# Ledger of designs, part 17: VHH binders against Rho1 guanine nucleotide exchange factor 1 (rgf1)

Target 1, 188 residues: Rho1 guanine nucleotide exchange factor 1 (rgf1), of Schizosaccharomyces pombe (q9y7u6r621to808)
Amino acid sequence: KRQEVICEVIYTERDFVKDLEYLRDYWIKPLWASSCIPERKKEKFIRTVFLNALEVQAVNSKLAEALTKRQNYKPIVDNIADIFLEHVPKFEPFIRYGAGQLYGKYEFEKEKSSNPAFAKFVSDVERLKESRKLELNGYLTKPTTRLARYPLLLEAVLKYTDEGNPDKQDIPKVINIVRGFLSRLNVE
Short names: E, the ipSAE of ESMFold2; O, the ipSAE of OpenDDE; V2, 0.75 times the mean of E and O plus 0.25 times the DockQ between their complexes.

## First folded at step 11 (VHH; framework vhh_gocatamig_d2)

Design b55 (from b48 with V58Y P105E Y108H; at its last look DockQ between E and O 0.01; V2 from the best seeds 0.00; counts 0 for: pae O 13.2 > 2, placed apart)
Fold by ESMFold2, look of step 11:
Structure b55 (fold): chain B 188 residues (1-188), chain A 119 residues (1-119)
Amino acid sequence: as target 1 above (188 residues)
Amino acid sequence: EVQLVESGGGLVQPGGSLTLSCAASGFTFSSYYLAWYRQAPGKKRELVAGIYSGGYTYYMDSVKGRFTISRDNAKNSVYLQMNSLRAEDTAVYYCARGLLYEEGEFDHWGQGTLVTVSS
């Protein structure tokens, strides 16, 4: 049913934002505070590995906030496309993130293999229950996989949207914008 | 040495416009979040606008639609275009460099530039 898919869109958006907050709280902040990366390269290393993840978090926190506010006002949500039309054009940060992701992963693995103190730091963080049995590289992939899932979720909402609902005409516009970003991401 | 130098402040009539500039040096400018803060006499310093390295912007509600933050990475500069100025915009305006890992935290500040809005 339509409402079930809309609830999934909203819940998974909040989960995505929480995953980016996890990166901030359990990886970025503790790594800055640690001594396991030589000070001369710590800043560059952190920016290379985590890229603009917090810029993506800032964009998508606003999307999640808007969706949550609408859900709080009317627990049965009639429309979502207008919110997406306002926020999805601001998704450029996903492209910049994707462009650097492979090199960031390479730099992370290189440091882990050559720096025993960092390898221990990685092991300690990945053992935390908050990591939910997922390695850092699994979290670093999430912005790209999230972007790719929007068309699937929105097509499911569209499938159950009646003629006369503004979402019928507006959801295809949102999907077109997202597919444009996905095309650029796949090329870059 | 990290340096942030503001300029462009002055006296402006209500409804007028002003552009503030902040010249940065001593760090990789293109990699940092930059922000403008302001402090009026007797008030606490408040965030006015911020801009991420990729160009995403944030504004306090009272200036949204009137102020525009921008950056020029080739000139290591961040700007604040201030339109429709009001008396309550009178303050010393500061340029600040953000800490990526602590959103909303800033480790370097300029000396400030005074903006006075009066009839």
Scores: ipSAE 0.005, ipTM 0.423, lowest interface PAE 9.5, mean pLDDT 87
Fold by OpenDDE, look of step 11:
Structure b55 (fold): chain B 188 residues (1-188), chain A 119 residues (1-119)
Amino acid sequence: as target 1 above (188 residues)
Amino acid sequence: EVQLVESGGGLVQPGGSLTLSCAASGFTFSSYYLAWYRQAPGKKRELVAGIYSGGYTYYMDSVKGRFTISRDNAKNSVYLQMNSLRAEDTAVYYCARGLLYEEGEFDHWGQGTLVTVSS
């Protein structure tokens, strides 16, 4: 059972990174290349709507890589907390992202409703198979949602961790760090 | 285009063995969770076995010790070795690719292959 929950952690982390890469490759990059947003407004718009999503991607990509490497080394993963202890302290980008999320959504909707060219762009992207039938707003909320899930995921691992396993002591430390970020997110 | 194509289904006697194969294409195979589902007539589709990208496997209780899921990343294929087959194993078996936050959610399915266990 412990291995199941560990694998879920790893799997969903990889998935989260892919979601951010989706934003990068199918929204951010194409918008920079497109003319659906006037050039004079493009930079501000992209930065407002997507904020520092790529910073989050950079941090969590490293986490996902480390977790995947651990899993590939041995399917029976003995420890996971040491990896989190290394990467979770770097989760500051989550705070910056969360702080601008609502305004980003507002500006996105505003542009979509007033700019037919952009509306068409949005429609086209959201109809791609890569969107998995999820609208942009569904992806824009994923960073904050993912952050909130870490304690639950790690508590599930902890539940099935033996006393002699270092994760027994280290997982709570990770959870505390994450909760610290969550606390700040709720305030800002 | 993502494709999953199952093969290997057929008629077998109780106690017999069968190996299902699923050939995948159109995506980075080694990065994905893969699973076998089955659906018997009049029953809900159920997860039979799953295999993570790292190789960890999951089995439903009724097939533990009898079925083995494996993957060959070089061949972009996932397999289900079924031993000691029982009548209740009769179903259409589906290969599925998982890529969602919720475990058990899949975004692509094969067309299925029929396995019939009968005397």
Scores: ipSAE 0.000, ipTM 0.204, lowest interface PAE 13.2, mean pLDDT 91
ESMFold2 (binder alone), look of step 11: mean pLDDT 83; pTM 0.844

Design b56 (from b48 with S53Q V58Y Y108S; at its last look DockQ between E and O 0.86; V2 from the best seeds 0.00; counts 0 for: pae E 6.2 > 2, SAP .729 > .668)
Fold by ESMFold2, look of step 11:
Structure b56 (fold): chain B 188 residues (1-188), chain A 119 residues (1-119)
Amino acid sequence: as target 1 above (188 residues)
Amino acid sequence: EVQLVESGGGLVQPGGSLTLSCAASGFTFSSYYLAWYRQAPGKKRELVAGIYQGGYTYYMDSVKGRFTISRDNAKNSVYLQMNSLRAEDTAVYYCARGLLYEEGPFDSWGQGTLVTVSS
């Protein structure tokens, strides 16, 4: 049971990173290459909508890499909190992202409703198989929902962790750091 | 208009240290990814270090632990502290502005500053 939760932590971390790479590859790059946004405001529009999502991707890519390396070395993973303790202090980018998220969504919807060329671009991308039937706004919410999910996943690991395992003492430390970020996100 | 001006290059002995600076103007500095590239004679330009809008950093493997990139948004400046310099670090170093991420798009470059590591 513990290994099942640990596998879920690792698997969903990799998926989160891939979802942010999807934003780069299927939205940011194609939008830059398109002419559907007037050149005078294209740069600002892209920056407003996508914010620092790829900074979050860079931070969490290292977390996912470390977790995957641990799992590849020994498929029955004894502990994970040491990896999280190294990486979660670097989660400040989630706060910057959250601060601009609502305005970015507003600007996205505003442009979609008033610019038929952009509306077609959006429709074309969202119909791709790679979009997995999720709208852009669904992807843009993922950093905030991922941050909130860490305490739940880690509490589940902790529940099945024996007293002698370092995770017993270290997972609560990780959760405390993440909850600190969540508190700041909710008030900023 | 966008302007990036590198400074701080020079001749330094192996094992020495040097700090490069890049002064930026003409754009909202805090909103951009900034990077240092270098180009040695006969080589392709390569990404040395980058710093995201929120301060997260990237380093190429050969400089990790020796170089430190930083930014001062109040001064519109990005810095590269280079320690434990080696002969292979000899290159022209360029400051670059990127939109959102480490691989680009990059739309502005400085003129470069030469770093020579030699006894």
Scores: ipSAE 0.085, ipTM 0.574, lowest interface PAE 6.2, mean pLDDT 88
Fold by OpenDDE, look of step 11:
Structure b56 (fold): chain B 188 residues (1-188), chain A 119 residues (1-119)
Amino acid sequence: as target 1 above (188 residues)
Amino acid sequence: EVQLVESGGGLVQPGGSLTLSCAASGFTFSSYYLAWYRQAPGKKRELVAGIYQGGYTYYMDSVKGRFTISRDNAKNSVYLQMNSLRAEDTAVYYCARGLLYEEGPFDSWGQGTLVTVSS
């Protein structure tokens, strides 16, 4: 059972990273290259709506990579907390992202409602198979929702961790760090 | 006008250290991704290190553990601390401004500063 929950942690982390890469490759890059938003406001718009999502992607891609390497090293993963202890302290980008998320959404909707060219762009992207039938706003909320899920995921691992396993001591440490970020996210 | 001006390059012996500086002006410094590139003679320009707006850093594999990129938004400056320098680190080092992330786009470059590592 422990291995199952560990696999879930790793899989969902990779999935999260892929979600951010989706934002990068199908939204941010195309918007930058397109003319659906006037050039004079394009930069500000992209920054407002997507904020530092790519910084989050950069941080968590390393986490996912480390977890994946651990998983590939041997079929039974003995520990994951050490990896989290290394990477979770770098989660500051989540705070910045969360702080601007609501306003980003507002600006997105505003542009979508007032700019037919952009509206068409949005429609076209969201109809792609890569969108997985999820609208942009569904992806824009993923960083904050993912952050909130870490404690639950790790607690599930902890539940099936033996007393002699270092994760028994270290997972709580990771959870505390994450909760610290979550606390800040709710305030800022 | 956007400007990036590198400094700190020079001649050093293998194992030596240098700190490169890039002074930026003409834009909101804190809003941009910054990076150091280098180009050795006869080679393509390559990304050495990058630093996001929030301070997260990227390094090419060959410089990990030896180089440190940092930024001071108050001084509109980005730095590259280079330790344990090797002959293969010899290159012209460029400061670059990126809009979004490490892959670009990069719309502004400095003139470069030469780093020569030789005994």
Scores: ipSAE 0.543, ipTM 0.802, lowest interface PAE 1.0, mean pLDDT 94
ESMFold2 (binder alone), look of step 11: mean pLDDT 82; pTM 0.834

Design b57 (from b48 with L100F P105D Y108S; at its last look DockQ between E and O 0.65; V2 from the best seeds 0.00; counts 0 for: pae E 4.9 > 2)
Fold by OpenDDE, look of step 11:
Structure b57 (fold): chain B 188 residues (1-188), chain A 119 residues (1-119)
Amino acid sequence: as target 1 above (188 residues)
Amino acid sequence: EVQLVESGGGLVQPGGSLTLSCAASGFTFSSYYLAWYRQAPGKKRELVAGIYSGGYTVYMDSVKGRFTISRDNAKNSVYLQMNSLRAEDTAVYYCARGLFYEEGDFDSWGQGTLVTVSS
């Protein structure tokens, strides 16, 4: 069971990173290259809606990479907490992202409703197979939802961790760090 | 007009230290990703270190633990502290502004500053 929940942690982390890459490759980059947003407000719009999503992507890409390397090194993963202890303290970008998420959504909807060219862009992207039939707003919420899931995922690992395993002591430390960020996210 | 101006390059001995500076102007500095690149003679330009607007940093493996990138938004400047310099660190170092953490997504470059590590 422990290996199963560990695999879930690793898989969902990679999936999360891929979701952010989707934002990068199918939304952010195309919008920068597109004329559907007037040039005079394009930068502000993109930065408002997507904020520092790519910074989050950068942080979690490293986490996913480390986890994947661990998994590839030994299919039976003995420890993951050390990896989290290294990377989770760097989760500050989540706070910045969360702080602007609602306003970003508002601006997105506003532009979508008032700019036909942008509306078409949105429609076209969301109809792509890469969207997985999920609207942009579904992706924009993923950073905050992912952050909130870390304690649950790690608790599941902890549940099946033996007393002699270092993760028994270290996973709670990771959870506490994450909860610290979550607490700030709710305030800011 | 966007401008990036590097400074601080020079000749140093192996094991020495050097701090590069890049002064930026013509844009909202605090909103941009910044990076240091380097190009050695006969080699391709490569990313040395990057720093996001939020302060997250990335490094190439060979400089981890030796180099530190930092930014001062109040001064519109980005820095590269280089410690324990090696001969292989010899290169022209460039400051770059980017929208994304990918080569090719950088839309502005400095003129470069030469760093020579030699006995």
Scores: ipSAE 0.464, ipTM 0.769, lowest interface PAE 1.1, mean pLDDT 94
Fold by ESMFold2, look of step 11:
Structure b57 (fold): chain B 188 residues (1-188), chain A 119 residues (1-119)
Amino acid sequence: as target 1 above (188 residues)
Amino acid sequence: EVQLVESGGGLVQPGGSLTLSCAASGFTFSSYYLAWYRQAPGKKRELVAGIYSGGYTVYMDSVKGRFTISRDNAKNSVYLQMNSLRAEDTAVYYCARGLFYEEGDFDSWGQGTLVTVSS
């Protein structure tokens, strides 16, 4: 059962990174290339809506890579807390992202409702199979949702961790760091 | 007009230190990720270090622990502190501005500053 939860941790971390790459490849990059946003406001608009999502992607791609490498060495992963202890202290980008998220969503909806060319762009992207039936706002919420999910996933791993395993002592330390970030976001 | 101007290169002994500077103008500096690349004679240009708008840094393996990238958004400048220099670090070092949406592609480059590490 422990392995099932650890596999979920690793799999969902890879999915989270992939979702941020999706934002880059299907939203940010095409929007920069398009003319549907007036050129004078395009940079500010994209920065307001997508924030520092690609900085979060950079942080978490390293976490996902480390977890995947651990999994590749042995079918049964014994430990994950050491990897998390190395990476979660670098999660400051989640705070910057969260601070602007509500305003970014507001600006996105405002532009969509008042700019028919942008509304068409949004509709076209959201209908792609790569969007997997999730609207942009669903993707924009993922960094905050992901941060909040770590304590739940790690507590589930801890539940099945024996007293002799270093993760028994170290997972609570990881959770404490994550909860510190969540407290700064005013989210739990 | 986007401009990136490197300075601080020179001759240094193995084990020595240098600080490279890159002065930027013509764009909203604080919004972009910046990087240092280097190119040794006869070799392809390679990433040395990068820094995101929020301060997250990345390094190539061979320089991690020896080099530090930093930025000063008030001065529109990015720096590379190079310590424990080795002969293998000899190269022309370039400052680059990333595409706003991607760390792996760069749309503006400086002219470079030569760093020579030799006895």
Scores: ipSAE 0.199, ipTM 0.620, lowest interface PAE 4.9, mean pLDDT 89
ESMFold2 (binder alone), look of step 11: mean pLDDT 83; pTM 0.836

Design b58 (from b48 with S53H G54S P105D; at its last look DockQ between E and O 0.01; V2 from the best seeds 0.00; counts 0 for: pae E 21.1 > 2, placed apart)
Fold by ESMFold2, look of step 11:
Parts: C-alpha cells; sequence; structure tokens
Structure b58 (fold): chain B 188 residues (1-188), chain A 119 residues (1-119)
C-alpha cells in the first residue's frame, strides 16, 4: 500500500508540473503572440490572469525532478520526506499566486464575456485534446488545490511508515511547513 | 512523438497461451509505469496488469496466476504472457503509459491488439 501512495505522490506532482507547462505552452505563449487582446493591455491582462504560475512551475519542476530521480534507479522508493524537506520551504510563490487568483479569475471572465475574439480563442484552446476537457479556470485553481493536497498525501504515506523509517519523524515536519503556507494563504 | 504499438494478438483455443508485446518510443521508457488494459464488446476498459518502473507488478484478480506482465527497459518494451486463456479473456488489449496504474492516470494508449479465445 505505501508504495502505491508514494507512486501517487510522484505521479501527481509530475501531473501538476505538466498542467503548469500546459498553461505556458497553450495559453500564455499563444495569447502573447495573438491579437485578440489589445496590445495596450495585453501584458497586464496576461500577468493578472496567469499571475506567477511559471514561478510556481519552476519551483515544483525541481521537486518533481528530485522525486523522479529517486524513483528511477531503485526497485522500491523507501523515503521521500528528505526531498520534500529540501523543496517545500521554497513554496513562497504559492502565496503570491493565491493572493491574486480571485481578481485574475474576475478579469478573465470579464474579458471573455465582452471580447468575442478572446472568447473564440478561449473556446479553441479548451477544445484541444491537450486541455483534457477542463476549462482554464479549472487549471488556474490547481496551484491552490495542489498545496492543500500535500498534507493528505503525506499523511497517507505516514500511515504506512514503520517506526524505524526516517520518514516517520520527517513527514510531520513537512506537513507542518505546508500547513503554515496554507494558513497564510487563507489570510492573504 | 509518443508511440505504443501492440502485437501478438490472435485467435487461440481455451486453455491456450499468447504473448502480447508493446513497443514504446518517444519518451524515457524506464521512468514510466506501463499497463495492459482490455475492453470486451460493450464493456468499459479494465486494468489487467501493471508494472512499475521498479518491476513491482499488480494484477486484476481474475488473471492472477495465469498472466505475467514484464518489461525490458533496454528494448523499450512491455509484455503480457497469457496462459490458461478462457473465453472471458476475449477482448481488445491495450498497452498504456502513465505514472500510476489507475485508468484515469494513463495519458497514452496503443491502438490495441485483438485476442479471441474460441473453440
Amino acid sequence: as target 1 above (188 residues)
Amino acid sequence: EVQLVESGGGLVQPGGSLTLSCAASGFTFSSYYLAWYRQAPGKKRELVAGIYHSGYTVYMDSVKGRFTISRDNAKNSVYLQMNSLRAEDTAVYYCARGLLYEEGDFDYWGQGTLVTVSS
């Protein structure tokens, strides 16, 4: 069971990073290259809607890479908390992202409802197979929901962790750090 | 481009054996979980067997002891040895790539190879 949860931790971290790469490659870059948003407001609009998603992507790419490297050369992944202890202190970008998310969503919906060219752009992107039938707002909530999911996943690993395993002591430390960020997210 | 190509399907009598192969390309094969799924007419796809990058395997209950999944990372291939085949094993078998063995977590699928168990 423990390996199944650890594999879920690793897989879902990679999937989260892929979702942020999807935002970069299918939304941010194409929108920047398009003419559907007036040039005078394009930069502000993009930064308002997508915030620092690519900063989060950079942080979590390192986490996903470290987890994947641990998995690649061992038959069984026996420890993960040391990797998380190195990376979760760097999660400050999640707070900046969360602080602007509601306003970014508002600006996205406002432009979509009042700009037919942008509405067409949105529809065309959301119909791509790469979008997996999920609207942009569904992707934009993923950093916040991902942050909240770490304690749940790590508690599941801890449940199946023996007393002699360093993860027994270290997973609670990781969870405390993440819950600290989650508390700040609710305030900011 | 990610590609998964199945082979080895065919018509076989009850009690017989087949080996399915899946050749993979376009990704770092050794880093991914591979699985065989099957879909009988009118039914949903179901997981048959999965193999982690570590070699750890999982099987659906009805195939335990009869089927064996294996991988050869040097050849970028995953195999399904099917023994003691039964009529209920008749299905299109798909090779799938993902980070987990659950159906919802697989992002690439082969075209499938038909296995028919009939006398």
Scores: ipSAE 0.000, ipTM 0.083, lowest interface PAE 21.1, mean pLDDT 85
Fold by OpenDDE, look of step 11:
Structure b58 (fold): chain B 188 residues (1-188), chain A 119 residues (1-119)
Amino acid sequence: as target 1 above (188 residues)
Amino acid sequence: EVQLVESGGGLVQPGGSLTLSCAASGFTFSSYYLAWYRQAPGKKRELVAGIYHSGYTVYMDSVKGRFTISRDNAKNSVYLQMNSLRAEDTAVYYCARGLLYEEGDFDYWGQGTLVTVSS
């Protein structure tokens, strides 16, 4: 059961990174290259709507990579807390992202409603199979929802961790760090 | 017009220190990711260090603990402090602007500054 929960942690981390890569490759890059938003306001708009999502992607891609490497080393994963202890302290980008999320959504909707060219862009992207029938706003909320899921996922691992396993003492440390970030997210 | 101008390169002895500077203009500096790359003769260009607009930094493994990237948004400048320099650090160092943390996503580069580490 512990291995199953660990696998879920690793799988969902990779999935989260892929979601951010979707934002990068199908929204951010194309918008920079397109003319659907006037050049004079393009930078401000993209930064407002997508904020520092790519910083989050940079941090979590390394986390996912480390977890995957551990998983590939041997079938049974003995520990994961050490990996989280290394990477979770770098989760500051989540705070900056969360702080601007609501305003980003507002600006997105405003532009979509007033700019037909951009509205068409949005429609075209969201109709792609890669969108998985999920609108942009569904992806923009993923960083904050993922952050909130870490304590739950790790508590599930902890539940099936033996007393002699270092994760027994280290997972709570990770959870405390994450909760620190979550507390700040609610304030800022 | 977007411009990146590197400075500070030169000849140094092994174990020495050097600080590279990159002066940027023509864009909202505080909104962009910045990076230092280097290219040695006969080798491909490689990322040395990067810094996000948030201040988050990344380094290649071989320079960790020796090099420090920093930025001054008020001066539209990015810096690379290089300590404990080694012969293998010899290369042309480039400043780059990018949106994404990928070399292929960088849209502007400086002309480069040569760093030579030799006794």
Scores: ipSAE 0.010, ipTM 0.296, lowest interface PAE 9.0, mean pLDDT 91
ESMFold2 (binder alone), look of step 11: mean pLDDT 82; pTM 0.835

Design b59 (from b48 with T28D S31D L99M Y108S; at its last look DockQ between E and O 0.01; V2 from the best seeds 0.00; counts 0 for: pae O 14.2 > 2, SAP .688 > .668, placed apart)
Fold by OpenDDE, look of step 11:
Structure b59 (fold): chain B 188 residues (1-188), chain A 119 residues (1-119)
Amino acid sequence: as target 1 above (188 residues)
Amino acid sequence: EVQLVESGGGLVQPGGSLTLSCAASGFDFSDYYLAWYRQAPGKKRELVAGIYSGGYTVYMDSVKGRFTISRDNAKNSVYLQMNSLRAEDTAVYYCARGMLYEEGPFDSWGQGTLVTVSS
């Protein structure tokens, strides 16, 4: 059962990274290339709506890669906490992202309601199969949602971890770090 | 309100095939792990197959190569294609939403659909 939970950790991390890549490739990049947002407003708009999502992507892509390498090395994963201890301390981008999330959503909706060209762009992107029938706002909330899931995921791993396994002592450390970020997210 | 509704169960002969469906509502379907569980009479509920939001799938050993789990986010549905059915596959099959915590405690379960494999 521990392996199943570990697999969930690893593959949901990969999914999360893919979601951020979706934002990058299907929203951010196309918007930069598009004329649906006036050039004078484009930069501010993109920065406001998407914030530092790519910073989050950069951090978590490394985490996902490390986890994947571990899994590839040995299908039965003995430890994951050491990987998290390396990468979780770098989760500061989550805080910056969370701080601007609501305002980003507001500006997005505002532009969508007042700019037909942008509205069409949004409609077109959200109809793509790559969207998985999820609106942009659904993706914009994923960073904060993912952050909140780490403690639960890791606690599940911990539950099935033997006393002699280093993860028994290290997973709680990771959880504490994540909770620290979560606490800040609620305040900032 | 989160709802999961299974369908497709029934009586089938050994070697036969069935496709189970689970219609979901009340939540962002695309963001969740989904799974099929089954419970045979007198036995514990067990994971049969799971599918992550990104499409990665997992199977219990006894159904590998015979069962296929899939999802359609556009339809908010998860499916279980069951081929080469065996008597030991007889069980109530449940659709579940959530994360793999504690060997089965998912946040939401369907009512289940009975699959009976018998000659």
Scores: ipSAE 0.000, ipTM 0.205, lowest interface PAE 14.2, mean pLDDT 91
Fold by ESMFold2, look of step 11:
Structure b59 (fold): chain B 188 residues (1-188), chain A 119 residues (1-119)
Amino acid sequence: as target 1 above (188 residues)
Amino acid sequence: EVQLVESGGGLVQPGGSLTLSCAASGFDFSDYYLAWYRQAPGKKRELVAGIYSGGYTVYMDSVKGRFTISRDNAKNSVYLQMNSLRAEDTAVYYCARGMLYEEGPFDSWGQGTLVTVSS
């Protein structure tokens, strides 16, 4: 059961990184290249809506890489907390992202409702196969949702961890760090 | 108008230290990814270190542990602290403004500052 949860941790981390790459490749880059937002406001609009999503992607790409490397070394993964202890202290970008989410959503909806060219751009992107029938706002919530999921996944790993495994002592340390970030998000 | 002005280069002994600085103006500095690139004679320009708007830093492998990138948003400046310098670090170092990710596009570059590591 432990390996099933560890595999879920690794798979969902890679999936999260891919969702942020989707934002880069199907939204951010095409918007920069388009003319549907006036040039005088395009830069600020994109930064307001997407915030530092690509900073989060950069942080979590390293976590996903480290987890994947561990899994490739040996398909039965015995430890994960050491990897998380190295990477989770770098999660400050999640706080900055969360602080701007509501305003970013507001600005996105305002532009969509008042700019027909942008509304068409949005419709065209959301109908792509790659969007998997999920609206942009559904993708924009993923960093905060992902951060909140780590304690649940790690507690499940801990439940099946033997006393002699370093994860027994180290997983609670990881969870404490993540919960500290989550507390800061809620107080933000 | 966007401007990036590097300073702090010079001649230094192997094992020595230098601090490069880049003063920025003409844009909302705190919102941008900033990077230091370097170019040795006859070689391609390569990323040395980058720093995201939220403070996350990246480094090329050969400089990890020796170089530190930092930013001061109040002074619109980005810095590169270079310790334990080696002959291989000899290059012109450039400050660059990127977008939200490390690989670019980069739409603004400084003039460069020369770092020479030699006895």
Scores: ipSAE 0.034, ipTM 0.548, lowest interface PAE 6.8, mean pLDDT 88
ESMFold2 (binder alone), look of step 11: mean pLDDT 82; pTM 0.827

